VHH binders against b3qqe0. Designs and how they scored, part 1

All scores and structures are predictions.

Target 1, 332 residues: b3qqe0
Amino acid sequence: MKINLDRTSSGFCIGVQGTIHVAEEKLNQSGELYCLGDVVHNEVEVKRLEALGMETIDIPAFEELRDAEVLIRAHGEPPSTYETARRNNLAITDTTCPVVAKLQKTAKMLHQLGYQVIIYGKKIHPEVIGINGQCNDEGVVIKHPDLSDEAEIAPLDLGRKTALISQTTMDVPGFYELKKNLEKLFAEHGHRNPGTKSGEWMAVRDIDITSEKTGGRAMPELVYKDTICRQVSSRNGKLRDFALANDCIVFAAGRKSSNGQVLYSICKDANPHSYFIEDVDEIQPEWFVGENGKPVESVGICGATSTPMWLLEKVANYIGKTFGDDSGNPDA
Below, numbering starts at 1 at the first letter of every chain, in headers, positions and changes, except where a header shows other numbers; antibody chains are not in Kabat numbers.
F, E and O stand for the ipSAE by ESMFold2-Fast, ESMFold2 and OpenDDE, each averaged over both directions (binder to target, target to binder). V2 = 0.75 x the mean of E and O + 0.25 x the DockQ between their complexes.
[cut] marks letters that were taken out.

## First folded at step 1 (VHH)

Design a01 (framework vhh_nb_b201)
Fold by ESMFold2-Fast, scan of step 1:
Structure a01 (fold): chain B 332 residues (1-332), chain A 119 residues (1-119)
Amino acid sequence: as target 1 above (332 residues)
Amino acid sequence: QVQLQESGGGLVQAGGSLRLSCAASGSIFSDYAMGWYRQAPGKEREFVATITSGGSTYYADSVKGRFTISRDNAKNTVYLQMNSLKPEDTAVYYCAADYEWLGDEYDYWGQGTQVTVSS
């Protein structure tokens, strides 16, 4: 029986995996590490790292901290956090996801070029706080693409040149709906890109923003950049393909996770031999026997975006030892 | 901002049918993934069904083939058609909305509507 672990479409994204790996390395070296905020939005994983010597701290505790090493998690931090670290002689282990770091640079450059920066996202989300910090906290954060939340749109200056970007984990359809509604809103105020009657905004690339020749001066007044991470947004198709490639699927996630339920349903629709678990204790021997009474030839192990890879590896190891060969056989 | 209001609950005999409605206000309904959860007495809140902004539907194994989720974007309403009801379907049914349908939890919840299935 081959055990196939989905390492690309399941569990934490590559940026979060990188943060956890660095945290584990630091804890293995020194036995102690402060982390500013929850390393991931998963309490079980936070507790695991705390057992290894990590201490989770908040901003007030961080401001009082002296002469220590602090991990900056994948979500990133605003400039004020780094200023505090320098003042307090704190050594920063910065694990900001490269996608997030690039997004922060994009926001900073757009702000420096005089754009009103609109961020499709959740105002209190750590990533958005980091992005908005690059805009001197002057960014306009909009969560509701239909512009129905008056408090969200109240800060908008419809006469200013404006750029739309997004939190990396927002939905692609919502981003483009927001863009469409902003195009209409600005056009109704009389603000359009030169040469457009419909009010369409221009997609910009990194080279357009960072060009030394123009300094961004040639960019239109109303622009957008789709900054949504495609590693997350492409998972559904990849997960369906994974489910189809195996005789049986074991899917691990929390039962209250909306993401977990949707992704499990994708697996179940593609492969009726799909089973949901929160942990190994729920696994049943009969799942690995086909309708013909013979053992299944392959078992796929996958999970939600909130499911840590160590849990998926634990599931693979458990199944291999209890019902068949160990997972990760290079001959399989 | 999304505000959700459920309706259509009530008492029904085993084998019967009910149609739940959830009216959304305050935002563009068509951009949200909409879902139904239920909570039976003494149990945790359990997933029932979801429909994405693009119209894809997903169901809990316990209701698959008996329940159908659908949406009417012109009326800002999501529906749950419940057929072949069983006493074990007795619960308070909650409507939920999510921008990040890949997120861990739904962003908005309704107040709930009681469904009671008699034997």
Scores: ipSAE 0.005, ipTM 0.350, lowest interface PAE 10.4, mean pLDDT 83

Design a02 (framework vhh_nb_b201)
Fold by ESMFold2-Fast, scan of step 1:
Structure a02 (fold): chain B 332 residues (1-332), chain A 119 residues (1-119)
Amino acid sequence: as target 1 above (332 residues)
Amino acid sequence: QVQLQESGGGLVQAGGSLRLSCAASGFTFSDYAMGWYRQAPGKEREFVATIDYGGSTYYADSVKGRFTISRDNAKNTVYLQMNSLKPEDTAVYYCARDLTEWYSEFDYWGQGTQVTVSS
């Protein structure tokens, strides 16, 4: 019986797990650490780290802080936060998600190349504040892809070369709806990429934006980059594929987790041999017997986005020890 | 302050239909996935259906083909159309704002509306 642990579409994403791991290491070393904003949007996890000596602080408290160590969470921060840290002699432990860090660099380069940067996102979201800070706060943040919010579109200069990017957690359909409506809006006002029939904007890659050879000079005036994180936005599809790839699924989450119940329903719809547990005590031997009365060949272990990886690893280890595993897989 | 208010529950005979509504306020409704959950006496709260901001829907096995979730963003309302009701559908039905960002457990719930299906 092969045990497959879902490390990509289950539990906290790798970026959030990295932030928590670094926080735990720092707290084990010193017993004290400030975190700027909630380390994760999970009160139970925040309280756990606070019990270990972490103190969650807001921006006003951060600006008054001196001679301390501060954790920057996965969302990232604008340049002004780092300027304050330098001025106040604060040691920064920066755990900005690599996806967010790359997005901030993309926004900065597009702005430096003279593009009007449109950010599909929520203006007050911490990640968007960080991204817009890389654009000297001159980015145009649009949340409503149908362009129905006049206040959102009022800052647009339809004659400027323009680049569309997105907050990592926004929806893919909305991003492409926004792109379509922006293409129409700019074309109706006489601004098109040369050679396009319907005013299409060009998809650009990181290499196009950050190229040392061209410095972006080869890019057309109207461009977009789909910066939505597929680790979050495609989790339902990835989880469905994972469920289909295994003979039996063991799904771990809290019984009252709304996210857990939704994701479990996706697993069960794809694979009827899916079983919900809160902990290893609920696992039943009969789950590992197939339709023909023979042992199943593979067991997939997955969970909600709120399920910690240590619990999924505990489940994998329990199944391996109790029911035997044929794993040449080091995860089991 | 986020508020969710359910309505439309009641007593109905097996095989009948009910339409539940949930009026939302205190947040930008069109940004969030919305869901329905239910809790029968002596049982844990269970998932029924969800609809994301793009209109994609997901259902529990027990209600698939009988229940339909929908939303009206202009009215800040999510609906649950319940057809071919069974005695086993008897429960308090709760509207919930689903998580759309990061790994938050900050779900908001309505007060619930009672659905009773007589055999």
Scores: ipSAE 0.005, ipTM 0.290, lowest interface PAE 10.5, mean pLDDT 82

Design a03 (framework vhh_nb_b201)
Fold by ESMFold2-Fast, scan of step 1:
Structure a03 (fold): chain B 332 residues (1-332), chain A 120 residues (1-120)
Amino acid sequence: as target 1 above (332 residues)
Amino acid sequence: QVQLQESGGGLVQAGGSLRLSCAASGTIFSYNDMGWYRQAPGKEREFVATISSGGTTYYADSVKGRFTISRDNAKNTVYLQMNSLKPEDTAVYYCAAEPYDFSTLEYDYWGQGTQVTVSS
């Protein structure tokens, strides 16, 4: 059995790398660091940093904390978090991903321009909470692009000028499916951009949003900005190809990882013999027996942007030692 | 099509300075967010700094206070001023441009990179 580790489309993105690096630096310096929420949506990595002295705290604990240093993770935080920090004399080490920080600014500007902001994402996800905080928590969060969830759609005001943006870790096909379905929904309500054939929404650029007063361009009633991180979205095609190239896929990620859920779904759709794990103890021997009871010839190992490469290497070594070829030399 | 060409890399002693330039061809430079990334041997590509079309800047914590990103829209050029260089800053530095049209699915706009080596 050949073991193939995906080194090109798995492992930390730039934002997560930055957060983990800063956390490690602070812990090596002081041995103590508070982190607001899970530093990354991967319990194995959280446990590793906690062993180094990191303490994960929630919002109630954060609100009572005084005279401490708190790391803000890559997902970002709403304005209310920074207000609490100032009130409580907390030193903030802000590792918000630059892509997320720009997205928060985009959401704020769209809201200030009077747009109803629709966010493709999960309402309780920390990144979405941060984005929606820039919209005074008035944003409409939609997870199901087919508009099948009535509770998600109920807050929509179909008569308002509206802008669609996305959580950075969502899937690009879902974003454009949602846009298409929103175009249809608003047009059926009688709301469309003037001169559009099918009620099409118009793409906007940062310059259109941030320099409305100086740029000399008027923004349409119904707009969208594809805010999905290309460091993340470019992995989708490569991951699908990787899944197709192997008999069996072991996908490692945290259960709470939005990106992990999306990427695993891509693997599973391309290759039904794809299996989700958080750590090696979840691996089942029967996964490596193919149809007709024959051993699989190749196992692909991959993960999310929240999955450290050391964990993927651990998985590769474990499978090689336990179930077949110890090829621990994956992808060169 | 946008082509990005980096320059200004080289060998420098710790504590020294370098200024990287990225010349962009094409007609849409003034509307693009521009950034710098770096990749050390055997490591993943790491974010360094970004500048929006309007001049808003963001920096990786590892370079804050030492590096400054700026742009000259008349010259279609973005710059990275690197001060107080450390051996750990040794990497190939890449210029990147965000897609002009947010409907595009991939980043076609990366430079070929310029090597920066900082001696101890």
Scores: ipSAE 0.000, ipTM 0.107, lowest interface PAE 17.6, mean pLDDT 81

Design a04 (framework vhh_nb_b201)
Fold by ESMFold2-Fast, scan of step 1:
Structure a04 (fold): chain B 332 residues (1-332), chain A 119 residues (1-119)
Amino acid sequence: as target 1 above (332 residues)
Amino acid sequence: QVQLQESGGGLVQAGGSLRLSCAASGFIFEDYAMGWYRQAPGKEREFVATISYGGSTYYADSVKGRFTISRDNAKNTVYLQMNSLKPEDTAVYYCAVGEFYDLSEYDYWGQGTQVTVSS
């Protein structure tokens, strides 16, 4: 049995790596650090940092906290969090992912320019709460790209200039499905960008928004910006190829990781012999027996952007020692 | 017109150091994240380091502890200090401006500067 560890498309993204690194440095210096919410959606990693002195707190506990240091995780926070920190004399160590920080600035600028901001995302997700905070909580959050959820679309003002953006971890096909359906909905209400055949919205970049702000290129009334993180979404194709290259896949991630759920679904779709775990104790011997009753020839080990490489290495070592072929004489 | 101009590349022995600079113009520099990518012969471009408009820095695992990214908003310049260079660091290094870590999201790239590490 060959054990193939995906070192290139699995493990912490740059944003998560930065948050974990800063947390470890602070804990090494002071032995104490509060983190607002789960530092990552991976319980094993959270417990590891808690053993080093990190304390995970929620919003009610944060509101009561005084004279302490608090880590802001990669997901970011709304302006109200920073106001509470100032009022309570809390020192903020801000590890908001640069991609998320830029997205928050984009949302703020679009809102300040008078756009109704539509956010493709999950209303209760911490990142979306942070983004919507930049829009004074006036953003319209839509999770269902087919516009089937009437409660999601009820707040839309079809006569307002409108900009579509996305939570960084949403799916690219869903974003473009949503854009197409919004184009149709607004055009049916009589709202189009001038000169568009099918009511197409205009793609904008940060430089386009800045040019409008500084008197450069004028932006039309209906725009969109694809703010989905490609560090996450580009892994989809590589992960599919990895899943197809192995007889069996063991995928490690936190159960609450939305990225983990998406990436595992991609593995499962490509290779039905894909199995989800949080840690090695969930691994089952029957996974390594093929449909012909013989041991599988290869096992691929991969994970989400919230999965540390040390955990993937632990899984590889466990499988190799427990289910690997005994070789008669491996040279030292 | 957005322009990015890299400099500071060259030939260096393993264990040596180089400092790369990227001079940027044509946009409001302080509003954008800046990054460094590299491409070795026969390989795809890979991420090296990024610095946000707020000064937060992130590094590829292969360079963490050896490379340092910094920016000077007054000079519209981003820097990459490369220490303890290895033959595996041999590549063309590109400066990029953008929002994302994926190279497909960077519309503006410099022409690159060659770094060759011998041992």
Scores: ipSAE 0.000, ipTM 0.140, lowest interface PAE 15.5, mean pLDDT 81

Design a05 (framework vhh_7yz9_2)
Fold by ESMFold2-Fast, scan of step 1:
Structure a05 (fold): chain B 332 residues (1-332), chain A 121 residues (1-121)
Amino acid sequence: as target 1 above (332 residues)
Amino acid sequence: QWQLVESGGGLVQAGGSLRLSCTASGSIFSDYAMGWYRQTAGNEREWVAFITSGGSTTYADSVKGRFTISRDNAKNTVYLQMNSLKPEDTAVYYCATDSYLWEDTSAYDYWGQGTPVTVSS
């Protein structure tokens, strides 16, 4: 039986993996590190790092902290966080994901160029708070791409030059639905890019926004930049393909993970021989018997974006030892 | 405009059955995964069952074999058939959908108001 571990569409993204690695290195050096907010949305991983000496703190606790080292997680932080750190003599270990850092710079420069910045995203999400902080908290956050939430669109000034960007983890179809609906809304109120008959907004590149030569002076009134991270946005298709490529699928995630349950459902849609586990204790021998009563030829191991790779490796090792070739030869 | 409206909750004795319905307004209902969640006093919302756009279903271990989730795309409705109800099934039941599959978060795009279910012993 071949055991295939999904290393491309399961587990933490590269940015989060980088944050975990830096945290572990700092804890190995000093035995103490504060982290502002949950380092990842996985309580088992947070508890593991806390056992190594990390202390998770919230904003009120951070504001009272003095003379300490604080990790800034992959999600990023607004300028106010760095100002507090300077005032309180806090040493910052900044692990903001490069994709997020670039997005924050983009938002800041669009705002400085006088654009009304629309952020496709979730208002209370830490990444969005960081991005909006670069816009002096004047950004308009829209979650509903059909513009159905009047409270979300109430702050829009339809006469201002405007730029649309996105939280990195939002869905690509929703971003382009939002863009199309904004094009219609602004055009119906008399604001369009010169020369566009349907009110189309112009795609801009980082060089267009950040150029010291142009300073945005050559950019149209209404622009957008697709800032959605492709490391994550292609995962659903890759996960489906992975499920189809194996005889049996073992999917690992926390039982309380809503995201995990949806992703498991994607596996189950593609491969009915898919099974959900939280840990190795739940694995059943019957899962590895095929349609004809013979052992399956391949087992795929995958999980949610919040499932750490060490857990997937634990599952692979357990299955290999218990049901694979290793279990038949103790001397191997 | 998107809206989820739950119905079918109420009082029932242990061993009884209830069928919950959630009707969605707006577009693209058939493209979204739909789920049922429940919340007891003092606890976070707990996932109960999911149905994907393709019709595949998954269930929490506590309800497997007793609950069945289904959908009728022509009526923009998702159902939860609850059989062999137990006192521990007492909760407020919520219908939800989420287009943002990459975030491990409970902040869904659209939630219903909830429908209370009380199972007496």
Scores: ipSAE 0.012, ipTM 0.327, lowest interface PAE 8.6, mean pLDDT 82

Design a06 (framework vhh_7yz9_2; at its last look DockQ between E and O 0.38; V2 from the best seeds 0.00; counts 0 for: pae E 12.9 > 2)
Fold by OpenDDE, look of step 2:
Structure a06 (fold): chain B 332 residues (1-332), chain A 118 residues (1-118)
Amino acid sequence: as target 1 above (332 residues)
Amino acid sequence: QWQLVESGGGLVQAGGSLRLSCTASGFTFSDYAMGWYRQTAGNEREWVAFISEGGSTTYADSVKGRFTISRDNAKNTVYLQMNSLKPEDTAVYYCAAGDWSLYEHDYWGQGTPVTVSS
């Protein structure tokens, strides 16, 4: 029995890894740390961090907190969070992902330049809240790329110079679909970039934005910037391939994680011999027996974006030790 | 406009059965995974069952073996067959839609109340 551990499409993204690492360091130093919101949607990981002294707080609790240290998560926070922290004399440990931080800066600059900022994303998502905060909460958040949600598009000013950006964890096809549909919508209302018959929006870079801000080259009226994180957006396909490449899949994730369920479904669709666990105690011996009554040849271990890699390693080691002749090396 | 409309809730005795329905409109139903969730007063909403676009199903441990989720793409409807109901199943049940890119639930219905009496 060969144990294969997915290290590419499972586990925390670089941003979340950074958050967890910093949290651990702080906790090891002080023994206590507040975290604004859930650090990760995995109960096993949350419990681990709680055992180290982490306390998760919500926005109301945060607003009442004084003279304490608070961790800001990888998805970032709006300016109002920092203002509250200052007012309440809170020490902020900011672990905002660099990708998200850059995106927030981009959004802020676009807004300052007078662009209507359209954000492809989920309005209630913490990342989008942070991004929109940089736009004084005047951004237009659209989740449906086909523009079928009238409530989402109602705030749109079709005559205003406009910039399209994206939540970092959105899908690439959806973003470009939205772009296309926005192009059509604006064009139908007579708003087009000069020199364009079809009303195409123009891609802009950070350097272009900075240039305009500093009195350099003016940007077009209708622009877009692909701000999707490719590390995250490519995971689904890789996970499917991983599921196909193994006889059996053990998928580890938090039970309450919607993302976990979605990703598990990808595995299960690709490989019907996929099983969901939260921890090793849920593993069943019968999963590793093939249809022919013989042990399976390969077992793939994978998880959600909210599943820590140490847990996946633990699962791999457990299976290897308990059901396989394997030395427990998940990378073999 | 995206809309999810739940139905089928009501009062039932312990050991009884209910079938919930959720009808979707305003989006391509077949392109989305669907799920059922439930919430009691003062508690967080918890997932109950999930069905992928391809028809793969998953269940919370608390309902496994008793509940069955299914979908009819032609009717834009997802179902939750609830058998062997227990008082602890009492909650408002919500239908949700999601996609492969979501970290959280995408869209919710208004909910349908289920009360299981002892």
Scores: ipSAE 0.013, ipTM 0.317, lowest interface PAE 8.5, mean pLDDT 87
Fold by ESMFold2-Fast, scan of step 1:
Structure a06 (fold): chain B 332 residues (1-332), chain A 118 residues (1-118)
Amino acid sequence: as target 1 above (332 residues)
Amino acid sequence: QWQLVESGGGLVQAGGSLRLSCTASGFTFSDYAMGWYRQTAGNEREWVAFISEGGSTTYADSVKGRFTISRDNAKNTVYLQMNSLKPEDTAVYYCAAGDWSLYEHDYWGQGTPVTVSS
């Protein structure tokens, strides 16, 4: 039985890995650290860090906290969180992902330049709350790219100069569908960039945003920037390919992880011999026996974006020692 | 300002059926994957069934073939149809809403008790 570990489409992205690493270093130094919200949606990983001295707190508890050290997660926080920290003498260990930090800066600059900022995203998502905070909570959040949700588009001022950006974890096709539909909507109401036949919006770079202040070529009134993180958006396809490449799949994630359940359903759709676990003690010997009563030829080990690589490695090692053998004893 | 309200729990005889409902308010329901979890005294909450934003479903092995999860986005409601109920299905059932994101978080309802008599 060949054991294949998915190192490409499973486990924490670099941003979350950075957050975990910083948390571990801080806990090793001081023995205590508060984390604002779940550091990752994986109960095993949260409990591991809690055993090292981390305490997870919510916003109400954060507002009452004094003279403590607080970790800010990879998705970032709005300015109001930092204002509370200053008021309460809280030391911030800020692990905001560089991609998210850059996105927040982009949103702030577009807002300061007078753009109405449209955010492709989910209104109550923590990352979107952080981004919208940079726009004084005046951003227009749209989730439905077909513009079918009238409540989402009701706040739009079709006469204002407008910039479209995205939550980092949204889908690329939806972003470009939204852009196309916004181009039509604004053009139908008489607002278009000069010289555009279909009302096309202009892709902007960081330097383009700044040039309005320093002089140079002025940005047009209707612009967009594709801010979707490619580290996350390509994982579904790669995960499906991985599931198809193995006889049996063992998928590790937290049971409360909605992302984990969705990714597991992708595996299960591609390969019916896919099994969900939180840890090694849930693994069943019968999963590694094919329909012909013989051991399966390959086992793929994968997980959610919230699953740490050490857990996937633990699973691979466990299966290899307990069930994996080139000479394969069918009675083992 | 989110809220998930479960209903439809109660007492039922073994082999019977119940339909649980969970109505969401304070967020855009169609943006969230929805799930059902259950908890017995002294045990952690266990996942029962899941439905994605697009309607794909996944079930725990213990309920597969007996329970069906569905959603009605127009009513902001997720359902759990429970058939062929067993005494071991006795638990408090929780509705949860999750986000498609690496930085996910779950919203929970208050729970609805289900008691299956032998």
Scores: ipSAE 0.012, ipTM 0.357, lowest interface PAE 8.1, mean pLDDT 83
Fold by ESMFold2, look of step 2:
Structure a06 (fold): chain B 332 residues (1-332), chain A 118 residues (1-118)
Amino acid sequence: as target 1 above (332 residues)
Amino acid sequence: QWQLVESGGGLVQAGGSLRLSCTASGFTFSDYAMGWYRQTAGNEREWVAFISEGGSTTYADSVKGRFTISRDNAKNTVYLQMNSLKPEDTAVYYCAAGDWSLYEHDYWGQGTPVTVSS
């Protein structure tokens, strides 16, 4: 029986793993660390960090906190968070993911250049709150690429210089659908980049934005930057492919996480022999017996983005030792 | 602002049936997997059922065969049909929404109480 561990689409992304690593280092040094918001939606990992001395706080508690060390998680925070930290004499350990940090800087610079910033994203998502904070909360957040939600588009000023960016975790097809629909909407209002017949917006790079801020070449009136993180946006498809490639699937995640159940549903839709566990004690031996009564030929092990790789490795080792290979070496 | 509103809870005799509803607003309902959880005082919330965007369902072992989750995207509503109810099903029932892109979006309702008398 072959055991395949999904090391590419399962487990914490680079940003979350970096946050966990820094939290562990700080806890080893001081034994105490506050975290603004849930560091990860996985009860096992949260309890592990709490046992090391971490305490999760919300915004009201953060606003009252004084003379303490606070970790900023991978999603990032708006500028007001850092202002509060300075006012309250808080030591900030900032683990904002580099991709998110770069996006925040892009949003800030576009706003400073006078652009109406449109954010493709989910308005209540912490990442979007942080991005919009860089735009003094004046960004227009659009989640529906077809522009069907009149309340989302009502704040748009169709005559204004405008820049489209995205929350890093949105889908790529939706971003380009939104771009095309915005191009049509602005063009129908009479607003186009000079020299375009179809009203195309211009893609811009960080160097273009920086050059405009420092007095270089003027940027067009209507621009976009594809800020979607491909590491995250490709995960669902890769997980589906992994599930199809194995005879059965063992999926590890926290049962209380709606996002973990969504990812499990992808596995289950692709491979009906998929089984959800939180830890090895839930594994049943009949899962590894095929219709012919013999062991299945392959077992795939995967999990959600909030599932630590050490847990997936534990599951793989357990299955291999308990239901898999025996050395077979006879006693002397 | 997003909102999830549960309804349909109440008192029912053991062996009876009850249908819970959860109506969503402020987000694109059809893009989200939906779930039901339940909680008794002093305990953590316990997962009950999920339904994916595409309609695939999963259930906790304690309710499998008795409860059915379904969704109506046109009404922005998820349902929990609860049959063959037992006193241990007594709890406050919550609906929740999650998305396809990342673990980060748990939207929760306020809850609807269910009491099953023996």
Scores: ipSAE 0.000, ipTM 0.269, lowest interface PAE 12.9, mean pLDDT 82
ESMFold2 (binder alone), look of step 2: mean pLDDT 81; pTM 0.817

